# VHH binders against Probable cyclic pyranopterin monophosphate synthase (moaC), part 1

Every score and structure here is a prediction.

Target 1, 244 residues: Probable cyclic pyranopterin monophosphate synthase (moaC), of Pyrobaculum aerophilum (q8zyf8)
Amino acid sequence: MIVDISKKPDVFRYARASANADVKKCNTAVAAKAATVASRYLPFLHPLPLSATAWCKDGKFYVEGIAHWQTGVEMDVLFGVLVGLLGSGAVKIENLRVEIKQKQTTPPIIENVNTSEAPITREGDLVASAYGRMKVVNLDIVKNPVEKGHPIYAAQTAAALNAKRLCELLGGPCPSVQHFKIEIITSDSVEVRTFIKARDITPAPEALFSAGVALLTIWDMIKKYEKDENGQYPYTYISELHLD
Below, numbering starts at 1 at the first letter of every chain, in headers, positions and changes, except where a header shows other numbers; antibody chains aren't numbered by Kabat.
F stands for the ipSAE by ESMFold2-Fast; E and O both for that by ESMFold2, at different seeds; each is averaged over both directions (binder to target, target to binder). V2 = 0.75 x the mean of E and O + 0.25 x the DockQ between their complexes.
[cut] stands for letters that were removed.
Atom coordinates printed by the task and the answers are left out, and those that the model quotes come from them; centres of patches stay.

## First folded at step 3 (VHH)

Design a01 (from p07 with S52T; framework vhh_podentamig1)
Fold by ESMFold2-Fast, scan of step 3:
Structure a01 (fold): chain B 244 residues (1-244), chain A 118 residues (1-118)
Amino acid sequence: as target 1 above (244 residues)
Amino acid sequence: EVQLVESGGGLVQPGRSLTLSCAASGFTFDDYAYGWYRQAPGKQRELVAAITRGSTLYADSVKGRFTISRDNAKNSIYLQMNSLRPEDTALYYCARTVYEYKGSLDYWGQGTQVTVSS
């Protein structure tokens, strides 16, 4: 379910997310755009007016966002980092995490931010597999229904719905997807494996994207159990996401 | 020792301009978001403008008149206030923010008084 936020106050929200990146270019426009439309891709995330900015520094990719709304923006900026890295040609993402989150009680209305997308071109095999891993405080919460539904089942559905949609964010041609499957396992971490087959262009970015969407969907659904007293994430992060 | 120090306030006539400065010390300046807040006597403290690494926010009452900026090399943020009105009279605070269970600001400066009067 999309949780009822109608009684929550509009307050200033800020967050910054980062991940380790081995990329030759920093596609900041795609990252910022993705952050502003994250709710179209993460099924339980509320839409909101978001101002977002991205940058690269010291081997890390960053996205920050600000909003005046009833919900936090950490999932939006995490999604921005994920898509920004994929738009920058990353085939491996490490340590995707929330660095800081801020909340205030008397904010102004936020201006809309317009960004342009830079299309990417693709070459490679017509089948792809990806692996991702996320550390969480308590795996038992992931394995059972929470208020928003069952995290694993929701993640499987979100990944499948979004496996074909990365091209909407990156620009360029969309792969003609012929097959998609996902497996989610809880051992000492949340592990995800995706497999995707396309007819015409490599779906490698989609394999990574669907794995990332699955992990971010789980994180969003369990996030109240992952935050400390200050609303920060001292433990939770996506440790690895890469092609098999 | 985290510290925020405001300066640049004063008495000014309606329609004129003032620039407020906030100098930060004791932490890595460019990793945080900062805001300018104001509080008039008998009223609650309200956000005027906020700045992150690449984004800005403004209250509707100051939009188009005030501009917030930052200088990371000088560990400072600024508030350029144009076309000042008597309603802008308040004690102005610089703040760094972090998420807290109670949704509060992490650090506040001492404030600088702005009085707009003829």
Scores: ipSAE 0.014, ipTM 0.412, lowest interface PAE 7.8, mean pLDDT 82

Design a02 (from p07 with S52V; framework vhh_podentamig1)
Fold by ESMFold2-Fast, scan of step 3:
Structure a02 (fold): chain B 244 residues (1-244), chain A 118 residues (1-118)
Amino acid sequence: as target 1 above (244 residues)
Amino acid sequence: EVQLVESGGGLVQPGRSLTLSCAASGFTFDDYAYGWYRQAPGKQRELVAAIVRGSTLYADSVKGRFTISRDNAKNSIYLQMNSLRPEDTALYYCARTVYEYKGSLDYWGQGTQVTVSS
């Protein structure tokens, strides 16, 4: 009666995500937009009003997000970094991580602003394979059902359902996908390998995207077990994501 | 109590520069993000530059020409406008925030006119 935490007022949610990547030009507009619609692609994310900003500095790609809502925005900004790098032509992404997340009574929210855009180019074979690795605190959580379901099965389903949808975010022609395969293995980390065959244009961005979607789906499902006492992720990150 | 006051507008020739200032009062300046918007006659307001939690954002039409900055000690926001073009002619507004989902604006100044013409 003295303290009633259930009646706590709404709070602004803040997060910043980053990854190392070597890109010639940063597609920050695509990154910001992707962050605002991440719930359309990651199966357990809630739709929410998000304002997102993206930028590049010193070989790193950043996405920052702010929302006045009941849930955190770390998965939304991670998705923004992933899609922004793919829209920037990245074929190798390293150390995709949450730099910080915070609950705040302020600041206010600014609408998503389109600040820069790069042409999307598609070069390569009509067959593509991608590999991703995610470090986690306890692999046993990944191997078994959690509150939201089985992480590996949900990741396989999310990746398969979204394998063809990257072009909705990047714009331009969609590859005519003929075959999709995904394999998820737990070793000392969570490993994902995707394979895509297309008829007309290279599905290399889609191979990377589906691997990233799988890893982010697992991260979202296990995230309450990965946070420290300050709600941060000191040990959880996608260490590598690249084409084979 | 919340107040934003723009200044520094005027008539300039193409290719010249102007600096707009926005003085804020009635709230804790450091806690907020800020933007510069503009509105030409018969058009809707558009965002030209924003400064959000240490990051700067620019509309494609002004990128490389305009620079937004803030001075927390003076509770002020600035827009340095270089290489001005006739299409930059508009009433320029300083704003504290915009809510994407709610479709609402928080606080605006009264605006300062910028005219780029011979």
Scores: ipSAE 0.000, ipTM 0.113, lowest interface PAE 17.9, mean pLDDT 80

Design a03 (from p07 with S52I; framework vhh_podentamig1)
Fold by ESMFold2-Fast, scan of step 3:
Structure a03 (fold): chain B 244 residues (1-244), chain A 118 residues (1-118)
Amino acid sequence: as target 1 above (244 residues)
Amino acid sequence: EVQLVESGGGLVQPGRSLTLSCAASGFTFDDYAYGWYRQAPGKQRELVAAIIRGSTLYADSVKGRFTISRDNAKNSIYLQMNSLRPEDTALYYCARTVYEYKGSLDYWGQGTQVTVSS
């Protein structure tokens, strides 16, 4: 179900997301593009007109976004960071989080300096596994149906439907996927493992992408239970995402 | 001492074009985001377009017809209005925004009247 936002006010929505990653490139154009189309990949996310900017600084990848709209843009910029890092060749992502989000009556300042990079080089085995972990405030919410449906079942479905679609964002040839598996486990956190087999090129970026999509889908579905009194996320973040 | 001055308004026929200008003074122009807002008689003030260092946002009612731009050398913001309609009739305001932890600071011009009528 897509939640009814018809009664929410149109105001400027701002968010900045970041993650730690050791990358040789900073593919900011891919990150900005991904943020603007995140609703095509995250099934419960509302479509909106977004302006986004990405940058790298001191081992961190950042995406900021603004929209004059009825809903927040934090999931859009988180998706931008995920895809931007994958488009920059990241195989390990740490502490993917929302740094800040705000409602404003006037447009905030945002830097619009996006740089295009060459497509990522796909080297590796024709099978790949990824692992992701997300810290949440209330794990019981993840394990049970919420208003939008069951977070784990929705995440498994979103990941499977989107496992082949990363090439739409990064460019280049798409892997001919032969097999996809996902497992989601709740321990003291939300853990995801993906496995993907392709015929022709390594699906390692797709393994990471599908794990990230699963975790972001869960975050989007439970986000009202994760916010503090100021609407921020002091405890919710994807602590690690890497190839197994 | 911060000042935003709008110009370029007037009476135009439907289907015509008009360019609004906003001249800024009293501060470092490049450090800020800018927007155009409008208010029609009996209606609330609404955002028309915004520009943040080259990124642009438009209201659905004007998207594809209006273009916002900035010229840092001239300390000016522009709104190019094409295919004007009677419903575009309003007082148009230029505004400057500063983003900060405690919210935003707004500085507004006095407005320039645009009337679209035959």
Scores: ipSAE 0.000, ipTM 0.175, lowest interface PAE 14.3, mean pLDDT 81

Design a04 (from p07 with S52L; framework vhh_podentamig1)
Fold by ESMFold2-Fast, scan of step 3:
Formats: C-alpha cells, sequence, structure tokens
Structure a04 (fold): chain B 244 residues (1-244), chain A 118 residues (1-118)
C-alpha cells in the first residue's frame, strides 16, 4: 500500500555580482567564505546553504552563488565581492552591482572550488576615512521606516557593530579600535562616510568595510522597491567606495 | 533570435556512452547559467545537470556517470553520459535559466532523444 506523500521542491537560486577594482591579486577563497556567512554581518539577511565561486577578469572582481532556498542570494554575493576585494588589497571599489539573478524550482547538488591567497598587510596610518555612494531608484524609501525598520538607523547600527569584525573574514590581527564614527546622508543618492582610529595597525580596510556594510544593509532593506518586473536591479548599485 | 539547438542523441546499448551538444546563438553566451533537463516516458521533466561559471550541479541519479561542461569560445554546452542505463532513456533538453520573476526556463528546439536498450 502507498501513503500519499506530496512533495514540493525547493527553489534553486542563482546570482552574480561584480565590481571594478585595480588589484594585483584575486583572493577568491575570502570572497567565497564571506558570501556563505554574509548573514552574520548583514542584520536582516537570512542564513542559507550557499556555494560561491569568485574570479577576476578585465579589471573586475566577480562572485557567483547558488543555493536551493526560499530567498534570493544577491546580497550574499554582493557581500562576497566587497570582502573579496578588501582581502585582495583594494582601496577603491567602483560599480558594485548585481549583474543577474535567476531562479528555477529544482534543488540540485552544488559543487565548487576556490583558491586561497596570502593575507593582506596592515602597515599604514592609524586613522582612516572612507566614502561610499549608492545609487537607488526610490530614495524617499531610505528616509523612512520600512517593514524591517528604519534603513539609515539600521545601517548605522550594523556598521558600528561590525566595524572591527573584518579580520574574522580576512584573517590576521584585528586593529584595536579607539574611535568609530559614521554619517549617512541622502542627496541624489545614499552617501556614507566613516572614520576609524586604531592604536596599533591600520584600520583602513575596516573603514571601507563598515561603509560597505552600511550601504548593503540599506540595499537589503529596500530591495523589494528597487527590483524591476523581472526581479533584477537595473539602476541600483554602489557607484564608489574608497579611502579619503 | 535567441536559440539553443540540441544534438547527439540516439539509440545506444547499456553500459555505453553518448555526448550531447547544445549550440547557443542570438545572445551573449558567457552571461548565463545552463542546464540539461530530461523527460522520461511517463515521468515529469527533471533537471539532470547544470553549469555556472565556477560551479556544476548534478542530480543524484547521474552523479559520477554524467559530466556537464561549457565552451565559451564555441558558445556551446555538453553533457558527457557514461555507463548508460535503460532508466536514462528520455528526451533531453538544453535550457537557459530565466530571470527570477518569470520562474520559467528558456527552451529551444524539440530536444534530443536518448534511448538505452539492448
Amino acid sequence: as target 1 above (244 residues)
Amino acid sequence: EVQLVESGGGLVQPGRSLTLSCAASGFTFDDYAYGWYRQAPGKQRELVAAILRGSTLYADSVKGRFTISRDNAKNSIYLQMNSLRPEDTALYYCARTVYEYKGSLDYWGQGTQVTVSS
């Protein structure tokens, strides 16, 4: 006899993110690791089983990710690109964007491989400032509470709580942070400025990281208002992120 | 015109191999993930293998026997099918995944028939 068991398949999710950056090495292992644990750093992101692969081509850093899950993986791969570039020594990142998202209803077996690179060096100034700019379609949504809370206040909180945690992803020593400041302004875009002072080693990667975390937190909170009818992001991207 | 054209199917004895090819035209090949699907007699269509730039995916039923690959210079994907079994008999489709909103796959042509029989 057969017991009637209905089974609904999970949805397969794919995304690819990229950014322009002038780096001499491509730290793909750091990028892949970051993508899989992005929910530990972006406060409203759900944990999910993600396989991620990174590569560099023609002055761009790429991360693609695949998962059989209920939610999309675009924020995870964007975080992977951000951290992968910081782990590759980038001090200027341009046009961090989602290139494509796709979904299908079959839960396949996922396989990938990534290569490790040596950690970055931490010599430099003990104070660092970073600037970031994100283009959005619905700027007025950023200024007011959404279902997940207030985007600007959430971004400031996420950046402050995560400012000194980048070393968990890159490896090596963590800066002894003495002061952290963040300012978020809405103009024709979303602008972020961070300032970090450390006692012992340069916090320059942390200045960039905290600015990026703030912008990605805002993107995640407003993303349903930014998608086109095909679920893509034709106009939303982080146009610049650099040290001052 | 966006087009995917399957080839390489046929009648083959158990334990032998076949290679399926899919030729793509009318779009930028490098920008997409690709999959091979099959529909066996009396069964629902199922995903067999998929290929992204750095990752491959396989159904449990074919893992270790089938290999998916891509050649970006030739705008083609391939499915190498080893140790074929009668239960691999199906019409095989090459697919390009579509945007999240639509939830459907791009299918071109009628597929290619694979029959595994003594």
Scores: ipSAE 0.000, ipTM 0.224, lowest interface PAE 13.5, mean pLDDT 80

Design a05 (from p07 with S52Y; framework vhh_podentamig1)
Fold by ESMFold2-Fast, scan of step 3:
Structure a05 (fold): chain B 244 residues (1-244), chain A 118 residues (1-118)
Amino acid sequence: as target 1 above (244 residues)
Amino acid sequence: EVQLVESGGGLVQPGRSLTLSCAASGFTFDDYAYGWYRQAPGKQRELVAAIYRGSTLYADSVKGRFTISRDNAKNSIYLQMNSLRPEDTALYYCARTVYEYKGSLDYWGQGTQVTVSS
């Protein structure tokens, strides 16, 4: 189920997410757009009116978002960073995390507005594999059903359902997917591996996207158990996401 | 305890339609993803369609012809199969989990035979 938020107050919700990545140019327009439509890809996110901006600085990609709503926007901005980096040609993403989230009764001031676009190029083999790892506070929560269902089953299904949908966000041709596999393992962290084969263009971005969707779906489902006393995420983050 | 029971299979002529049903019991239906798999003689079992919370996925071979749906009130999932072809002949399985995960249990039904021939 989607958790009932009807009793939460309508207040201004702010969040900023970031990740380290080595990219030549930042596709900030794709990142901001992706954040606003994240609920179409992550099955338990509430649809909400979101204003988002993205920027790059000092080897990091950032997305911030604000909404006047009953729920937080941290998952939306995390999704924006993921898609923005994939749209920027990233093949390795490190330390995808929520830097800060806040709620307040007065509108926050957002000064960053970026509308830059970078050309999207696809080069590579017609077979791709990706690996992702997410640090969490308590792995036992991941292994069992929570209010929204079973995190691992939900993540596997969300990844598979979205494996070939990244092109809806990046634009351009969609790979003709012939094969998709996903495996999720809990060790000292949550690990995901994806494999995807296409007929016509490289599915490497889709392999990364599927792995990221799986991890973000788990994060969204367990997030109430991951917050500290100030509602922040000091310990939960996607430490690595890369092509094999 | 956990049970998935398929029904609705049979012998049909090419171009006809068939609806498969899967009744689930012994667990909280709403919490899980569901899929339909099929296995033709001498072939590997393959995913046909999957559903989670209303989001769907289809194999390329069945896109536009098959529709997966769920009814939470009846604890059931369905596969509506239109424009059936001889190549759709297979034993069709309902599954509660559609992808491998180490440390999880896959629950499958017994299967229902679909034969498409003239």
Scores: ipSAE 0.000, ipTM 0.160, lowest interface PAE 15.1, mean pLDDT 82

Design a06 (from p07 with S52D; framework vhh_podentamig1)
Fold by ESMFold2-Fast, scan of step 3:
Order: structure tokens, then sequence, then C-alpha cells
Structure a06 (fold): chain B 244 residues (1-244), chain A 118 residues (1-118)
């Protein structure tokens, strides 16, 4: 289900997300664009008029966004960080998290932030596996249906539907995918493994992307239960996402 | 009585410029933040630009092309639109935003049509 937001007020919604990553160049243009279209890829997100900007500083990749809308933008900026890092050649992402989110205010915005594009390379093995781990407050909520449906089943479906779609965001060649598998397990955290085989170019970015989409879909579905008294996420984050 | 009145819309060729104006009345103008929104047929209304006492925000699609400004002496907000594109065609709305804890739009204007066509 897509949750009914018709009774929520139109207010300014702001969020900033970040992740640690070892990248030589930052594809900030891809990150900003991905944030604005995140609802096309994450099944329970509402479309919204988002203004987004991205930057790199001190080994971290950042995306911030603002919209005057009926829902928060934290999932949109998280998606922007994920895709921006993949478009920057990242093979290991750590601590993908929401740094802050705000509503009902008009925050000061720094303008004239330059965006840049980094080359995207597609050389490597024709099979790829990715592993992701997400820390959550209460794992039992992930294991059972919530308002939007069952988190694990929804995540598996979202990952499969989006496994071939990363190239739409990166603007480069699409791998000819021959096989895709995903496994989601709960231990002390939410763990995901993806496997993808392609005929022609490496699907390594797609393995990472599908794992990230699965984890973000779960986060979006359970986020009501993950917020602290200030509406922030002190305990929920994707701690690692990397190629096996 | 709070009122916002947009003007300056019209038909313009691609690559040209247009300036929209929004005249506000019925309240203390300086106390509020303002935004410009647009809505094309069949699409959702989107934020184009916002201004709050010197801080500005722009949608990615208009950054570097559009400039929002305010004139407190004239109780007016402006949107300078440069390098217009066919995809900029929409009804443009001015809105007053309550800030500090609220952030909600209290009032909208009726809108002014901008058509970018050759």
Amino acid sequence: as target 1 above (244 residues)
Amino acid sequence: EVQLVESGGGLVQPGRSLTLSCAASGFTFDDYAYGWYRQAPGKQRELVAAIDRGSTLYADSVKGRFTISRDNAKNSIYLQMNSLRPEDTALYYCARTVYEYKGSLDYWGQGTQVTVSS
C-alpha cells in the first residue's frame, strides 16, 4: 500500500544524509538527480517536488534536500547518497545514515553549489555479489507485516524490479542481466545478499544498488518505529554495503 | 485580509526572459518567507524558488536560470526567469510561508500563466 498523506500539512521538509566512502571523484550531479526521482525506484515513496544538492567532504558523501510537501524527504536524500556513490565508482559504502531532518521551518540554504560529473567505469567480472547490513531499533518489527505490508517481502520485490534500472540513473551502458537472486535474513540486524550475472559488462553496481534498494525499502516501511522523540534516527542506519 | 496577487506572465519564446511579480497585502510583509511554485497540466505543483530574509532556495531544474528576490518597501516578491525553456510552461503561484515551528503555507495567489513556445 501507498500510505494516505492527504491529511498531512504542506510544510517545508528538509533532510541531510551521508555515508563514508572511498571514492576518487564525486558524481554529485547523479546524486542530486537520483534524490529528485527516488519515488520511481522505492515503491512506497510519494512523488514530491524536491530540490537537492550533493557534495563530498573529508571522506563522506552528502546529499541534502528540501521540499514543500506533505511527507518527509529523508528517504529521497538517502537514495541520492546511494546512487551518487555508485555513480562515483564506490564498491564499499559505510554508515549510510540520516544526519538530520526538519519540518515546519524554512532553513537557510547555501546556493551556487557547483555540481560535477565523474566518469563511470564498467570493467570487471560478469558476476557480482553484494552484502549489506542495516542496524534497526527493533528487529521484530521487520519480521512482521506493518501498515505498508511485509517489509522483507516488499524489499525482495523492490530489489528484483529495480535490479536492472541503475543505468537509467547513471546514464551509462546497461548490463544484459542473465540472473538475479536476493536473500534477506534477520540476525542482530537486517542483512541482505544479492547475486547478479550479466553477459557483457560488470553488474557490480547493480548488485550494490539492489541490496541498497532492499534495505531502504525496509527502512521506509518501518521508519515510524525507528524515530526518537525528536523525529531523528539515532540507531537506524546502513552500517555496511560492499561487494563480496 | 491577506492577499497575494501574481502578475507578469505571458507568452515568450525559448531563450528569452520574463519577470513575475507578487504583490502582498493585509499583513506585515517583513515577518514572512515566500515561495514561487508552478504547476503544468496533469502534473503536481512543485516548488521553484523560496526566499527568507536573504536566504534563497531553488529547484535543481531552475538553478542558475531563475532568481528570486524581495522588496520589503513595496511588499513584493519577484521571480526573474532567464533562458526560458518549453518545459518551464506552467501556472506560477506565489505563496506566503509561516516560519518558526509552522512552515505551513497559509495563503496562495491565483497564479499567472507562463507559456514558452515558438
Scores: ipSAE 0.000, ipTM 0.093, lowest interface PAE 19.3, mean pLDDT 81

Design a07 (from p07 with A33P; framework vhh_podentamig1)
Fold by ESMFold2-Fast, scan of step 3:
Structure a07 (fold): chain B 244 residues (1-244), chain A 118 residues (1-118)
Amino acid sequence: as target 1 above (244 residues)
Amino acid sequence: EVQLVESGGGLVQPGRSLTLSCAASGFTFDDYPYGWYRQAPGKQRELVAAISRGSTLYADSVKGRFTISRDNAKNSIYLQMNSLRPEDTALYYCARTVYEYKGSLDYWGQGTQVTVSS
């Protein structure tokens, strides 16, 4: 279910997300674009007008977003970091987290943001497997239906539907996907493994993307149970995401 | 701890320009959002402009006339105010959001008076 926000006020929403990754280029254009269209990929996110900016500093990739809307923007900027890193050639992502989110009453504004592009290249095998791990406050919430549905089943479906769509965000050729599977396990954390086979170009970015989409879908579905008294995420983050 | 100091206010005639500056100290990071707010006599404090690392926002009443900018090397933000009107008369405040373990907190400066009058 896409939750009813019709009675929520339009207020200023701000969030900044980050992750650690070793990348040679910082594809800020792809990151900013991804954040603005995250609701097309994460099934329970509300579409909203978002101004987003991305940057790299000291081994970290950042995305921040500003909107005047009825819902928060933390999932949108998390998605921006994920896709921005994949568009920057990352094969290992650590500590994808929300650094801060804010809710303030402010008048609507108009913004323009400038971004830079980096060329996107695809090298590697025609099969790929990815592993991801997400720390959460309460694993029992993940294992059972919540108001938006069952987190694990929704994540499996979201990952499968999106397994072939990363090229819409990165540009360039789309892999001809021949096979996709995903496994989600709850241990001391939420663990995900994806496997993808393509005919023509490496689907390694898609393996990582599908794993990330699965984890972000779970996070979005359980986020009301993960926030502290100040609406922050002191304990929830994607600790690792890498090719297996 | 955190201190914000505004300067650059004064008395100006309508149609003139004025630049306000805000110097920040006590921060280890320069990537937090800054905002300019104003409070006219008898009115509530309102947002004029805000800037984060790469994004800016402006109230409709000042769009096209005011420009917010930052100098990270000097840990300062500025508000360039063009085509000033009597309605812009107010005490102008600088504010910054800082994240702490328990959440976020806004820090305010003491304000600088801008009077637009003939």
Scores: ipSAE 0.000, ipTM 0.270, lowest interface PAE 12.1, mean pLDDT 81

Design a08 (from p07 with A33V; framework vhh_podentamig1)
Fold by ESMFold2-Fast, scan of step 3:
Structure a08 (fold): chain B 244 residues (1-244), chain A 118 residues (1-118)
Amino acid sequence: as target 1 above (244 residues)
Amino acid sequence: EVQLVESGGGLVQPGRSLTLSCAASGFTFDDYVYGWYRQAPGKQRELVAAISRGSTLYADSVKGRFTISRDNAKNSIYLQMNSLRPEDTALYYCARTVYEYKGSLDYWGQGTQVTVSS
């Protein structure tokens, strides 16, 4: 379910997310746009007006966001980093995490919105597989229903739906998907494997995207159990996401 | 010791411009979000503008007239106020957003008075 936030105050909300990735050029426009529309892709995320900015420095990709709203923006900026890296040609993403998030009560309603897009050319095999791993405080929370529903089932459904939708964010041609499957395993962490087959162009970015969406959906659903006393994530992060 | 010191306030005529400055010390400047707030006599304190590393937010009443900026090398935040109106008369505060663990502990400056009068 989308949880009821109607009783929460409008508050100034800030978050910054980052990941390590070796890319030659950073597609910051795609990252900023993705952050503003993350709720269209993450099924339990609340829509909100968001101002987002992206940048690269010292081998890291960053997205920050600010909003005046009834909910936090950490999932929106995490989604921005994921999509920004995929739009930058990344085939390996490490340590996708929330660096900081902050909130304070703000009386006036304030907003800032930006949009942009860029087409992407694709080459490669017509079959792709991706692997992702996310560290969490307590794996038993992931295995059982929470307020928003069952994390694993929701993640599988979100991933399958979104395997066909990355081209909406990156621009350019959409692969004609012929087959998609996903497996989610809990070991010492949450592990995801995706497999996708297309007729016409490589679905490698979609394999990575669907794995990332699955992990972010789980994170969003369990996030209240992952925060420390300061509302930060000292333990939770996506340690690796790469093509097999 | 965390310190935020505002300057640049004063008496100014309607339609003129004024720039406020906020000097920060005692902490790692680059890691935080900053805002300008104002409080008119008998009114609640309200957010005017906020700035993170690359994003800005403005109250509807000041959009298009005010610009917030930061200079990380100087550990400073600025508020450029154009086309000032009598309604902009208030005590202006610089603030740093902090982790809210217990209570509302925002670090605030002492404020600088802006009076817009003909």
Scores: ipSAE 0.012, ipTM 0.370, lowest interface PAE 9.1, mean pLDDT 82

Design a09 (from p07 with A33T; framework vhh_podentamig1)
Fold by ESMFold2-Fast, scan of step 3:
Structure a09 (fold): chain B 244 residues (1-244), chain A 118 residues (1-118)
Amino acid sequence: as target 1 above (244 residues)
Amino acid sequence: EVQLVESGGGLVQPGRSLTLSCAASGFTFDDYTYGWYRQAPGKQRELVAAISRGSTLYADSVKGRFTISRDNAKNSIYLQMNSLRPEDTALYYCARTVYEYKGSLDYWGQGTQVTVSS
């Protein structure tokens, strides 16, 4: 396990992520908050001072982030989109992707934070299953250890540790989780399936969240191999994330 | 070709109001963040206000007095300046912020002069 950023340039970093989702609310403040604390949830993400803004437009949810640091902020804004959508009542998320990421020597314009929507009210069964799929260029990299460790094992651990922590970000009641299961399969893509049982309220958002955390953990660990010549992600994205 | 053209500047007395306009052309207007900057003689250029799709940012010196807005149908950005003070005297620039892998690329207008005196 090696995680070393000591020789990366300390410059301004910008990224914007988006996903398609059918939501009635746009919980922008939860999204921005999640982006700023993403390192508490993704095991290989470095903590950094991040300014984040979120918005909804034309059936898409967006998060942009800006920091002066040695690492890019693409994983932080992806996490923001994921949590923002879950806080907006999304049960189906499509095409969670990085739209653009940039390195700059001059400070970018910093946006104001948005006001939060009320916490979501939960309805549904006390058992939930979620499915997620991520398109990647290098499936063989996912199957074997990289510098940060084994992507699949790290993803399973990150998902299990975070399965009951979504309520820390959304506010409102936390499910009393009684059972958690995760399965990760590599076929022509990376597939994840989660299963959660709770005693008191539906764990459907947590099933989606843990699946998303697993996929984002894999993405963060393999991202060196997924970037093009310009540091962009032309082929890497979470194509679907939904309840079974 | 990207173009930003400012208008609405002039000479005004302290306490009065002005509205600056910025007309944009040569690109897809809705996809970008825009800002108003100003530069007084002998001073560095500073950010006055910025607007993205849903968020605004104001310099502490103008907060509560200036309002930035956008009209996507008209490809325009506006700066409503109320309760003007002599220290607001400057050349005001409209800018589009775009960042590329190899460095910052900001598109600037030519500026419009605002003088708050007499």
Scores: ipSAE 0.000, ipTM 0.150, lowest interface PAE 16.8, mean pLDDT 80

Design a10 (from p07 with A33P S52T; framework vhh_podentamig1)
Fold by ESMFold2-Fast, scan of step 3:
Structure a10 (fold): chain B 244 residues (1-244), chain A 118 residues (1-118)
Amino acid sequence: as target 1 above (244 residues)
Amino acid sequence: EVQLVESGGGLVQPGRSLTLSCAASGFTFDDYPYGWYRQAPGKQRELVAAITRGSTLYADSVKGRFTISRDNAKNSIYLQMNSLRPEDTALYYCARTVYEYKGSLDYWGQGTQVTVSS
């Protein structure tokens, strides 16, 4: 379910997310745009008016966001980093995490940077598999229904619904998806594996995207159990996401 | 120790210009957001202008008259104020938001007074 936030106050909400970047050029415009529309792709995420900025520095990809709204923006900026790296040609994403989130009465300073990049070209195999791993405080929360529903089942559904939609964010051709499957395993962490087949162009970015959407959906659904007393995520992050 | 020190305030006649400077010390000057805020007598502190790595933001009351800029080599932020009006009279503060794992810290300067009067 989409949780009722109607009684929460409108305050300034800020977050910054990062991941290790092993890319030749950073597609920051795609990242900022993705952050502002994340709720269209993460099924339980509330829509909100978000300003987002993205940048790369010292081998990391960053997205920050601000809104005057009833809910936090951490999932939105995480989604921005994920899509930004995929739009930058990343085949491996490491340490996707929230660096900081805050709720404050004075506005943080941020504005969306709108730079258009040419669509990514796609060459490669017509089948792709991706693997992702997310560390969480307590796996028992992930394995069972929470207020928003069952995290694993919701993640499987979100991934399937989004398996062919990354091209809406990146621009360029959409793969003609013929097959999609996902497996989610809880061991000492949350592990996800996706498989996707297309007939015309490589679906490798979609395999990575679907895995990332699955993990972010789980994180969004369990996030109240993952926060410390300061509302931060000391232990929760996506440690790896790569083609298998 | 992190310090932000404002300078450049003063008494000016309406229609003239001032440039405010904010010098940062005690840390590596980086891509964190910096802003100029002001507080007029009897009013709440308000954001005037802000600069991040990739963006600038201006309050509607100063848009087109004020310009914020940064000089990373000099660890400094500037506010160029043109066409000053009596309603611009206020104590002007430089601020930086600094993030730590257990929360956020805002670093504020002590302020510089700008008075626009004939």
Scores: ipSAE 0.000, ipTM 0.206, lowest interface PAE 14.0, mean pLDDT 81

